# Ledger of designs, part 15: VHH binders against J-type co-chaperone jac1, mitochondrial (jac1)

Target 1, 176 residues: J-type co-chaperone jac1, mitochondrial (jac1), of Schizosaccharomyces pombe (q9utl6)
Amino acid sequence: FHSSSCQSEAKNFYKQFEGDISDPPPKGPFDIDLGALKSSYLRKMKTLHPDVAQGKDAALAQRDSAELSKAYNTLKAPLTRAEYILQLQGINPVSEDISNSDPEFLMEIMDVHENISASRDSPEKLLQLSQENQGRKVQEINEIRKAMESSNWDSALLYVNRLRYWNTIDKILHDL
Key: E = the ipSAE of ESMFold2; O = the ipSAE of OpenDDE; V2 = 0.75 times the mean of E and O plus 0.25 times the DockQ between their complexes.

## First folded at step 9 (VHH; framework vhh_gocatamig_d2)

Design p02 (from m03 with I58V F100W; at its last look DockQ between E and O 0.79; V2 from the best seeds 0.62)
Fold by ESMFold2, look of step 9:
Structure p02 (fold): chain B 176 residues (1-176), chain A 119 residues (1-119)
Amino acid sequence: as target 1 above (176 residues)
Amino acid sequence: EVQLVESGGGLVQPGGSLTLSCAASGFTFSSNALAWYRQAPGKKRELVAGITSGGSTVYMDSVKGRFTISRDNAKNSVYLQMNSLRAEDTAVYYCATRTWGSYTYMDVWGQGTLVTVSS
């Protein structure tokens, strides 16, 4: 007896919003209409168990609302959405740091850290570095979209790992 | 106008040495990483060596110990010292950088300088 296997089949996040958003890659696009996703989430959350006293107990209502919130928060952000899609394909989205095996990416990472260190006391330079990092994130998201829509899962995993790193850079810049 | 201009290529015997130079203009050189790439006939362009704005370096495996990348921020120049040259090093060598603005970037390449290693 393993309750995890039963819960895994019940946890397709895209099905929580069926009819309101497209199917995941490879069947549908990587991009999601975020307005449609948010509207669907808010309507479903409001109507979840409106008749709780009639048919469901409080534990079921809490589980259903928690599942919907998890699905929404996962799908609304490109990184967690991409990680989830990789999981649907049977691919572990977390792997060894690719900076050690890709000298070009290692150079990019080193240069970013050096520039942050050199700019620590300059708000205008830190703002410029943040803008550049947003550009890096957009480029990785574009590559993820291309890879997933062409079913190139090895490339998708590569770019998901790169995007995760640039999100870490955002956190470093925010904490300064 | 953003430009990279390579020089120093030529014909050299196996085991010989060359120094490539790359002169940069039209951007803030000291805040940008630069790299040397090469393209041999019939092959795709490949990274040879890179140098960060702070002077950290990376190299492809086949040139480690033979090639040295360096930069001189006062002269807006990047250099590639190539020692112990082999026939397989024959290629057009390109200097390259990426510049950023307004959530966008521009990749800048020089026109290249030919290195031929032959007896």
Scores: ipSAE 0.480, ipTM 0.781, lowest interface PAE 1.9, mean pLDDT 86
Fold by OpenDDE, look of step 9:
Structure p02 (fold): chain B 176 residues (1-176), chain A 119 residues (1-119)
Amino acid sequence: as target 1 above (176 residues)
Amino acid sequence: EVQLVESGGGLVQPGGSLTLSCAASGFTFSSNALAWYRQAPGKKRELVAGITSGGSTVYMDSVKGRFTISRDNAKNSVYLQMNSLRAEDTAVYYCATRTWGSYTYMDVWGQGTLVTVSS
């Protein structure tokens, strides 16, 4: 009895918005027209509304709606989009040992934390650190874009990990 | 203008020692992390050692225990003490820092200093 584990092939999030957005890298650009994505999402969501879906099983509609929302929320942000693209390539976007594989990044992380610690009592300094962090994020996103569009997945993974960390720094700074 | 100027490179025998120096100008030295990179012929540039503004250090695995990065804020200088040098350490060594504007940064590099380890 070969239990064919029907691994429900998770529907490609890009396919859910086919015709409205471009294909993922390397076939298409990393950047997505967020307006187009949102419009597509809203349009499709309307069709899934119980009032419109008169003949569909409510449970199915809910499931589809949830999937659509997940797709939208994943693709709308650079980090989650990048992570998803890596997954599409069969790459786990979560790296276990960032420090050993990226000493440069480790140094930067250490420096940032030291600076944050030293700046806790200075709103002006914290603002500066926030701006710097935004700069870091932008740079990582640019590198992700280049890497993914050129099918350099190892590099993409590296920069995705960095971006992920910088996002955490944003939260830290925001909470201060 | 932000500048980094390396010195101390040269020819050394395997097992020998060398100290590289980098003199910095044009930015607040004490507030910036500094690093030494190296580039061997036909290879990519790689981080050798880094030191944060707070004095924390990072090393590539191959130089751990042999190389020491340090800084002197009073002299606006960063150093790389290299002991037990190996042929594979042969490279142009660069001093580097990152300077920040509001939302952008610039990486600044020195001209480099050649270290040749050869018998």
Scores: ipSAE 0.726, ipTM 0.888, lowest interface PAE 0.6, mean pLDDT 92
ESMFold2 (binder alone), look of step 9: mean pLDDT 81; pTM 0.815
ESMFold2, look of step 10: ipSAE 0.465; ipTM 0.774
ESMFold2 (binder alone), look of step 10: mean pLDDT 82; pTM 0.816
OpenDDE, look of step 10: ipSAE 0.668; ipTM 0.865

Design p03 (from m04 with L99T; at its last look DockQ between E and O 0.72; V2 from the best seeds 0.57)
Fold by OpenDDE, look of step 9:
Structure p03 (fold): chain B 176 residues (1-176), chain A 119 residues (1-119)
Amino acid sequence: as target 1 above (176 residues)
Amino acid sequence: EVQLVESGGGLVQPGGSLTLSCAASGFTFSSNALAWYRQAPGKKRELVAGITSGGSTVYMDSVKGRFTISRDNAKNSVYLQMNSLRAEDTAVYYCATRTFGGYHYMDVWGQGTLVTVSS
């Protein structure tokens, strides 16, 4: 009796907001109207509320709500959205060892860390580094957009990995 | 205006040596990482070597042990010493840096210098 574990095909997060947001790349743009996404999320969440969901199993409602929230939280941020889009393409967004695959990025990382270390005692310098890092993030997002919208998934993966790291740098700088 | 000007390219025999220089202007040199890239005919541009503001270095695997990147902050210059040159090293070599302004950055490139390794 091979229990065919019905791997419940995880509902496409974009499909949960169908009609309110565009399709993912390459069919649609990488960018999402975040206002529309939020509005859609809130509207749908309201319908899943136990007070409104008369007769539905509370457990199911909770599950659906959790899934909707996960979908929303994934799509609302560029990094997690991009990672998810890669997953939709069957690509694991987890980066291989950056040192061997992206020497340019390695150099940048090294430089950034050196600069952070050298700037620890200067709030002004740290602010500057933060601004620079924002610039890096913006550029990576732009490259992700271009890559995904043109179905260049290898490039997309590369830039997603970079973006992920820059987000880490943001945290480091924020904590200083 | 940020400018990078490469020099030192030329024709060299296999096994020979060449030193490339890049003179930089228009930005705080000591605070920026610098890199050498190359582009061979019909190939994509690739990183050859990089040097951070702190002096840490990164090399492409194929040039490790043969090429050395260095910088002189007093002269606003970056160098690429190339030893044991091979035919496959034939390319236009570019000096590059990243400049930041506000919430954006731009990569700046020199015009390049041609290195031809031929017997």
Scores: ipSAE 0.605, ipTM 0.832, lowest interface PAE 0.8, mean pLDDT 91
Fold by ESMFold2, look of step 9:
Structure p03 (fold): chain B 176 residues (1-176), chain A 119 residues (1-119)
Amino acid sequence: as target 1 above (176 residues)
Amino acid sequence: EVQLVESGGGLVQPGGSLTLSCAASGFTFSSNALAWYRQAPGKKRELVAGITSGGSTVYMDSVKGRFTISRDNAKNSVYLQMNSLRAEDTAVYYCATRTFGGYHYMDVWGQGTLVTVSS
């Protein structure tokens, strides 16, 4: 059926910052000038709507500010930005296809969990594991950038799934 | 200098056995996963077996039950015991690991050791 969002986006987060940030991949870069994004967000939030300035439609003003905040928070973080870009391409970013069954990646994940478990009583080792995990995240972001700027969406999905996992590892490490 | 050195390859008859060794230096061996890969002529390199720092193992289907990966942290070594060898096991076998320097990592490969299974 033709009921798909691949052609049209009624609420496009990039359009809310049109003119202030670059277009999404493949047309523009994956990276966003975060200073420009924040400046645009603050400016638009300050004077969001003419009818907000009139002061009579609080529900409309609240809805518009919530929409802008969601767009800002989605685009400012690499993982949620990448997931959104995949959605713009009509790709489900949480797919469990063959890329999530990669035995080399699964072995790496198992090893990280085992190292965390073995290091629970050593703050020095936990700090080292956290630093290593930041390195994994940076490398996955680099691969996402390359894949999206080359329109290689299968690779982009693979690396987004890897980045999501390393974000989960960060949470585990911080909760210890 | 991070280094992996394989040994133990050679010519073996079908049904025979070999033990491959990989000696590691230049990193904290006990905290790293290690794996054996192989590459037959004209083929892509493929994972054969892996072992995590905690001793969990993974094997490709065609070698499961015939090959055993193990590690000796005191000797900074990983081994691949290969039994019931077949002609399709003929390949150069490589040891591999991943190392980190700050926010950067690198995959490290040995030079490889040749296993030939032939009558």
Scores: ipSAE 0.437, ipTM 0.750, lowest interface PAE 1.9, mean pLDDT 85
ESMFold2 (binder alone), look of step 9: mean pLDDT 81; pTM 0.821

Design p04 (from m04 with G102S H104T; at its last look DockQ between E and O 0.46; V2 from the best seeds 0.52)
Fold by OpenDDE, look of step 9:
Structure p04 (fold): chain B 176 residues (1-176), chain A 119 residues (1-119)
Amino acid sequence: as target 1 above (176 residues)
Amino acid sequence: EVQLVESGGGLVQPGGSLTLSCAASGFTFSSNALAWYRQAPGKKRELVAGITSGGSTVYMDSVKGRFTISRDNAKNSVYLQMNSLRAEDTAVYYCATRLFGSYTYMDVWGQGTLVTVSS
């Protein structure tokens, strides 16, 4: 009795908002109308509410709601969206040892950390570093956009990894 | 005006040595990381060596032990000492830095200097 583990094909998050948002790259743009996404999410969530979902199993409704929320939360942010798009392409967005494969990035990381360390006692400098980091993030997002929309997935992965790290830097700076 | 100007390129025999220099102007040199890149014919531009504002260094694997990046803040200059040169090191070498503004940055590049390693 080969229990065919019905691996429930994880529903494509983009498909959950079909008609309201565009297809993922390379068919559609990387950027999403976040307003449209949110509106779609809210509308759909309303229909999943137990008060409205007359006759549906509460457990199923809860599951669907959770899935919808996950889809929304994944797509609303550039990093998680990009990671998800990579996954759709069969690419693991978590790369091993970024330092060996991206010496340029390593240099940037080292420089940033040195600057953070040197600036710990200066709120003004920390603010500046934060602004710089925002600049880094914006550029990485732009590169991700270009890469994904042109189906350059290796490049996309590279920039996604960088973006991920810059987000970590944001947290560090914020906690300081 | 922000400017990077490379010098020191030329023809060298395999096993030879060459020192590249990059003179910077128009920005706070000591506060910025600097790097050397190279682009060989038909290949993508790649990082060769980088040096942080604090003086930490990074190298491409193929040049480790042969190339040394250094900086002189007083002279607003960055250098690349290249030893034990190989044919595969033939490329146009570029000096580069990243300048940060409010919520943005720009990469600044020199015009490049050609290094040819040939017997």
Scores: ipSAE 0.627, ipTM 0.840, lowest interface PAE 0.8, mean pLDDT 91
Fold by ESMFold2, look of step 9:
Structure p04 (fold): chain B 176 residues (1-176), chain A 119 residues (1-119)
Amino acid sequence: as target 1 above (176 residues)
Amino acid sequence: EVQLVESGGGLVQPGGSLTLSCAASGFTFSSNALAWYRQAPGKKRELVAGITSGGSTVYMDSVKGRFTISRDNAKNSVYLQMNSLRAEDTAVYYCATRLFGSYTYMDVWGQGTLVTVSS
């Protein structure tokens, strides 16, 4: 028997939903059918729910449910999904600060922060800034999709780092 | 009509200085970031320096310490002070801004002004 092989397959987040979602890029698409993912997650979690497991199986069910939840939460969001796919390719998704090597991106980030600071007293302006930031996130996700489906991992890493900045901006805006 | 008009280019000796100006019209200048780009023949256009609406600045590495971008909102103008000029600074210099909701590229450009650094 090959227990190491089974553990490797269990560690792969896509493998936990095998048959219910597509393979990761480059073999499959970047996009995931989120309905199918959620349905698969809920169905599998029902079997692992601690309230229905007993004894030794209860401890294993708690560990397995935590693992499944981590896989689901990672794959359902574009940023964490993309970071995970980069990890599958052997690429550190959080590497040296790329904003210092792209002055135009740095300028854009600085301008956005200045506009947020200037708009703190205006719900209307903050809503506009939030809508603009959603557009930025969509644009970066589109570029990540293109890069990963064409196996352009250097570009994928670049756009993942850009999306991470915009997710931080999104959080700042929603916490105001 | 939205316009950016560059001026101040010319011929200068290596080690010399030159100031470029960009006059803007037809939009709310104080609310927009502006930048200088340059393009030598056969080369890709590259960012030289940028300035945010709030006055924060960025520079490409090769011009840091030699070039200074500034803005005068009362005159609707942006400037590029270029010191310690080198032959590789020879290019057409363009003023640019982002107005129309592009999230990746400048979408309004001037006609350009030629800077030649030669003995």
Scores: ipSAE 0.449, ipTM 0.760, lowest interface PAE 1.9, mean pLDDT 86
ESMFold2 (binder alone), look of step 9: mean pLDDT 83; pTM 0.844

Design p05 (from m03 with I58V S102K; at its last look DockQ between E and O 0.71; V2 from the best seeds 0.61)
Fold by OpenDDE, look of step 9:
Structure p05 (fold): chain B 176 residues (1-176), chain A 119 residues (1-119)
Amino acid sequence: as target 1 above (176 residues)
Amino acid sequence: EVQLVESGGGLVQPGGSLTLSCAASGFTFSSNALAWYRQAPGKKRELVAGITSGGSTVYMDSVKGRFTISRDNAKNSVYLQMNSLRAEDTAVYYCATRTFGKYTYMDVWGQGTLVTVSS
């Protein structure tokens, strides 16, 4: 009795918005028209509404709606989109030891934390650090774009990990 | 204008020592992290050593225990003391820093200084 574990092939999030957005890298660009994505999401969500889906099992509609929402929320943000694209390539986007593999990044992290600590009592300095961090994020996103569009997945992974960390820095700064 | 100027490179025998210097200008030196990179022929540029604004240091594994990065804020200078040099340390060494604008940053590099380790 070969239990064919029907691994429900998780529907590609890009496919859920097919026709409205481009294919993922390397076939398409990393950047997505967020307006188009949102419009597509809303349009599709309306069709999944219980009032419109008169003949579909409510449970199925709910599941589809949840999946659509997950797809939308994943693709709308650069980090989660990038992580997802890596996953599509069979790459785990979470690396365990960022510091050992990226000494440059380690240095940056150390420097940022030192600066944050030194700036805790200065709203002006914190604002500056926030702006700097935005700059870091923008550059990482650019590098992710280049890497993914050229199918340089090792580089993509590196920059995704950096971006992830900078997002945490945003949170830290925001909470101060 | 942000500028970095390296000096101290040259020819040295294996096991020898060399000190590289980088003079910086055009930015608040004390607030910036600084780093030394190197690029060997046919290889990618790699981080050798970094020093944060607070004085914390990071090293590439292959140079740990042999190289020391330091900074002198009064002189707007960063240094790389290289001991027990090996043939594989042969490269152009670059001083680097990152400058930040509003929502942007740029990496600034010196012109580089050649270190040749050869018997």
Scores: ipSAE 0.710, ipTM 0.879, lowest interface PAE 0.6, mean pLDDT 92
Fold by ESMFold2, look of step 9:
Structure p05 (fold): chain B 176 residues (1-176), chain A 119 residues (1-119)
Amino acid sequence: as target 1 above (176 residues)
Amino acid sequence: EVQLVESGGGLVQPGGSLTLSCAASGFTFSSNALAWYRQAPGKKRELVAGITSGGSTVYMDSVKGRFTISRDNAKNSVYLQMNSLRAEDTAVYYCATRTFGKYTYMDVWGQGTLVTVSS
């Protein structure tokens, strides 16, 4: 039953840090100790450094280091972590038309964009909007955590889609 | 104190019209979106119509073309014009907004006004 276990270990991002971080939901928590994750990543990358590996082993080390970096970068950020967990549950994390599925969310989106446009010449107001958006992101992350702790995958997907949108707003505000 | 006060509810026959009003105080009205919600007996509270600070509007499908939301920033008021009323429009209607508190949002709701469509 476990003949493919070794092959799946390299593909599962959490297994690359086994022993250093908890299992993903539903077995473990959504939150990750980011210090432990970073320490594990740096320690493992040191053993895969291409200057130490030679010949055929150097090519394998380079591929392994790329895979480890992808796993680290995915798990360290709440949005990409949540999207990955949904994928592990067989759920497509991407949605094309989030505003059409919830009129209340559509109104919130429209109001945020109108306020950004009206505030372009006011650094104080733009700072307020940025702080407000950080609060939105924190709240969506809290709801993702709750949903995944309860194995409520429909709610988790909803809040992941909302968080993705607020990350886009965050970028717009930072680029102004 | 941030407050929303609804008025204009009452009893009306099917096909009739009513205008709901929502008077706001204690916050910067012109910079906030406002919305009307309703709750019928045994049902969840649902969004009816919303209006952004810039005047853009959204409506639930069942009221589109029959209801019109508007705002008057000079009077700190939001209105819901309800035409071609149906029995299924019977509900308590609430005015709502989100305003800024120290370090977070605050959701504010009115007490509600009852609309009964009956013959």
Scores: ipSAE 0.444, ipTM 0.754, lowest interface PAE 1.8, mean pLDDT 85
ESMFold2 (binder alone), look of step 9: mean pLDDT 82; pTM 0.821

Design p06 (from m04 with F100W; at its last look DockQ between E and O 0.59; V2 from the best seeds 0.64)
Fold by OpenDDE, look of step 9:
Structure p06 (fold): chain B 176 residues (1-176), chain A 119 residues (1-119)
Amino acid sequence: as target 1 above (176 residues)
Amino acid sequence: EVQLVESGGGLVQPGGSLTLSCAASGFTFSSNALAWYRQAPGKKRELVAGITSGGSTVYMDSVKGRFTISRDNAKNSVYLQMNSLRAEDTAVYYCATRLWGGYHYMDVWGQGTLVTVSS
C-alpha cells in the first residue's frame, strides 16, 4: 500500500498573479510592481467572493481566497518575498548561527543594540537610529536583489537574514 | 577629512607577535564601531576583528585567542594585537569604520598595512 503522499505541490505564489507580475528571480526582477500586485489581488479576490462564485463549494472558495491572500501578503513585502524565493530554490531561509556565519553582522548588531540602549531617553537619538536602520534595510534589500537576480543564493540568504534582523530592530525602536 | 591610517605591519616569523595601529580623524571616534579586515593574495577581504562603540568585540574564529582588538578613544586609535602569528595570517590588514548620516552611510577604509609571516 504505497501511500502516495500527495504532497499538494504548494501553488507558486507568483503563478497566482501570472500576467500581472513578473517571474521571480532569476528569471525576473526581485522588485515587484506593488500596485500591479495589489490590483491583481483585488481583481482575483472579487471573483472568489461568495456572491460571485455561484455554485462553487464555499469551502473551496474560502481556501482559494486564503491562499491568494497568503500569496499577496508574502510577495508584497521584501523580506517575506525574499524568503519565499529562497524556498522556491529549496533553501531554508531560517538563519544559521549569526556568530559563526556572519561576524561582521554580529558586530553591527551588537553596536546597534548598545546604541539603542544608550539612546532610550533621547527621542532625537532614537529618530536617528530609526533612520539608520531604514538605511540598513535598504542596503540589505539592494544586496538581496543583486544576489537573487544573479542566482547567488548563498549571498541572498545572508542578506535575507540581515534584513530579518533589521526588521526586528524597527519594532524595537517603534516600541520605545 | 575623514581618514584611517594603519601602521605596524611588517615581516615576522611564525609564532611571533605584531601590533597594528590605526589612527582615525575627521569623525566622532568614540561613537563608531571599528574593525580590522585583511585580504590575502587571491582571497576576499574578510573581517578579522571588530569593536563596537561600547567596547564589545568580535573575532574571526581562526584568530580567536591569538588576536586582540582594542580602542583608545582619547587617541582616536584602534589596535590589533596579533600573537602566535601563522603563515596563513599573511595579508594586507585594513582598518575600517562605517559612518552614518541619516539614511545613508559611508564606509571608510585605511590604505592598509602588509603583514608577512614567514620563516
Scores: ipSAE 0.706, ipTM 0.881, lowest interface PAE 0.7, mean pLDDT 92
Fold by ESMFold2, look of step 9:
Formats: sequence, C-alpha cells, structure tokens
Structure p06 (fold): chain B 176 residues (1-176), chain A 119 residues (1-119)
Amino acid sequence: as target 1 above (176 residues)
Amino acid sequence: EVQLVESGGGLVQPGGSLTLSCAASGFTFSSNALAWYRQAPGKKRELVAGITSGGSTVYMDSVKGRFTISRDNAKNSVYLQMNSLRAEDTAVYYCATRLWGGYHYMDVWGQGTLVTVSS
C-alpha cells in the first residue's frame, strides 16, 4: 500500500468545493460534474471578490480567491485533475518518464511528429491527425478513470504520462 | 485486398542468424510506419523493432545491437535481420503497419512466421 497524503484542508482542492462535487478517487469517481463545479466556483468567487471586502479582509479575500481559482482550474481539466489526484496519493505525477522504456510508445510519438511535419501544408491531413489524437486522449482518460477507481496507481501514473504527451501534440496541431 | 505476408522463419541454433521478410499487397508502404512484433507463448505481443515513415528506427532493449530493421519502399517490403539469436527470441514474429489512421497505432497485421531458437 502507498501511504495516503494527508495534506492541509486549505490545500485540498476538493475540500474547497465540498458538498458540490464528489470526493476524489478512490472514494469517489474520477469524473466531475463540471457544471456543478463551475457553479460552485462562481458562487464562492462572488463572496470572495475584493469589491465586496474591505481593509485587511480584502487582502485575505484576494489570497483566498487566487487559491480557489487554482483549485478550479486544476480540477476542471482531466490531466491536471489526474496529476493532482496522484499527488494526493503521495505520487509524483512526473517522477519518471516511462515513454523512454516503452519502444512502441516512443515510436508512435516519433511517427506522429514526423507526420505532422510532413503534413504542415495539408489542412485535410492535419485534420485527420487531430482526430486521431483526440481518440488517443479519450482512450487515455478512460484508462486513467478505470485505474484510479480501482486504486491501480501504477497504471494511473502510466496513463497520465501518456495523456500529457497527447495534450502536447493536441496543442501543436491546434497552433498550425 | 490489403495483406502483409511474412517469410523467413524457421529453426535455428543459438548464436545463429535469420532474416525475416514482410511484403505488402494491396497498398504501398512509402509513407507508412512498419514494425516487427513478436509473441512468445503466454506473453503479450511486443514490439521488437520499428521504422517510422521518416525512416527513424527503434528497438526493444533486448535486441538492440543484434537485430536490424530495414525497409525497401520500392519493393513494398520490410526486413528484420536477426543475429546472435537466443532461446528467448523464440516466438511468432508479426509484421505490422499503420494504414487506416485510427486510435490503435498498428492496424494491419500479417499472419506471422515462427522463429524457434533451440539446440
């Protein structure tokens, strides 16, 4: 068994939305009701906004609103959510690069980069590459969900590392 | 009709050599990644060696320096030169390529050719 991380309540991003979203894996699902999360965030930000506070209370409200924004932005996206959940389990989400020990993954990454480079002047081919990459991202997210809800943290770390690579590819394709 | 056909497998002594060949039918390799995989009894199929569409190569650690992948796009063929063979290299070897562009990296597979390394 890994030791569970017992961090400060103020630093647990899920606790900032207590009652509005589910607990993190393994106790709750990986997926978050994003509508509920956003509604909770906006409601809490309204009470913390500097325009409704005064003096030293305004300074604390500004600090607390920055912390709430960090929690929201972390939990709303699957990659940063998964990285955070690994941190809660005492696992460094970037502690090792498993891609260098998996030749098939390395080959796939190299081939994707070569195909992007070769296709820069073809919107049709770039669209196909983007659709393929979205499929990769969806599958990695599915595997992360399965692994975390089954407390399989080694697999979760593996798939988080893979998703990180595909997110980078997604940004490259978007910017072309 | 799209096919990959492997050949060159057989029985060989430890320390021996074999050359595997894979020929494509129904499509042209020239812009496709190609790879050799193997599957030993009771194990998952694993990549042995690959060559990208741009010509970059990768090898699993246990075969580096012993195996060499190459391609001949004019002949629609990929090869695996296997030297210094060991008993653990015994497996069915599959040729694979990426043709359809789906989520799964390799989506066209050959039938396989058996390599047995035994005294």
Scores: ipSAE 0.610, ipTM 0.861, lowest interface PAE 1.2, mean pLDDT 87
ESMFold2 (binder alone), look of step 9: mean pLDDT 85; pTM 0.857

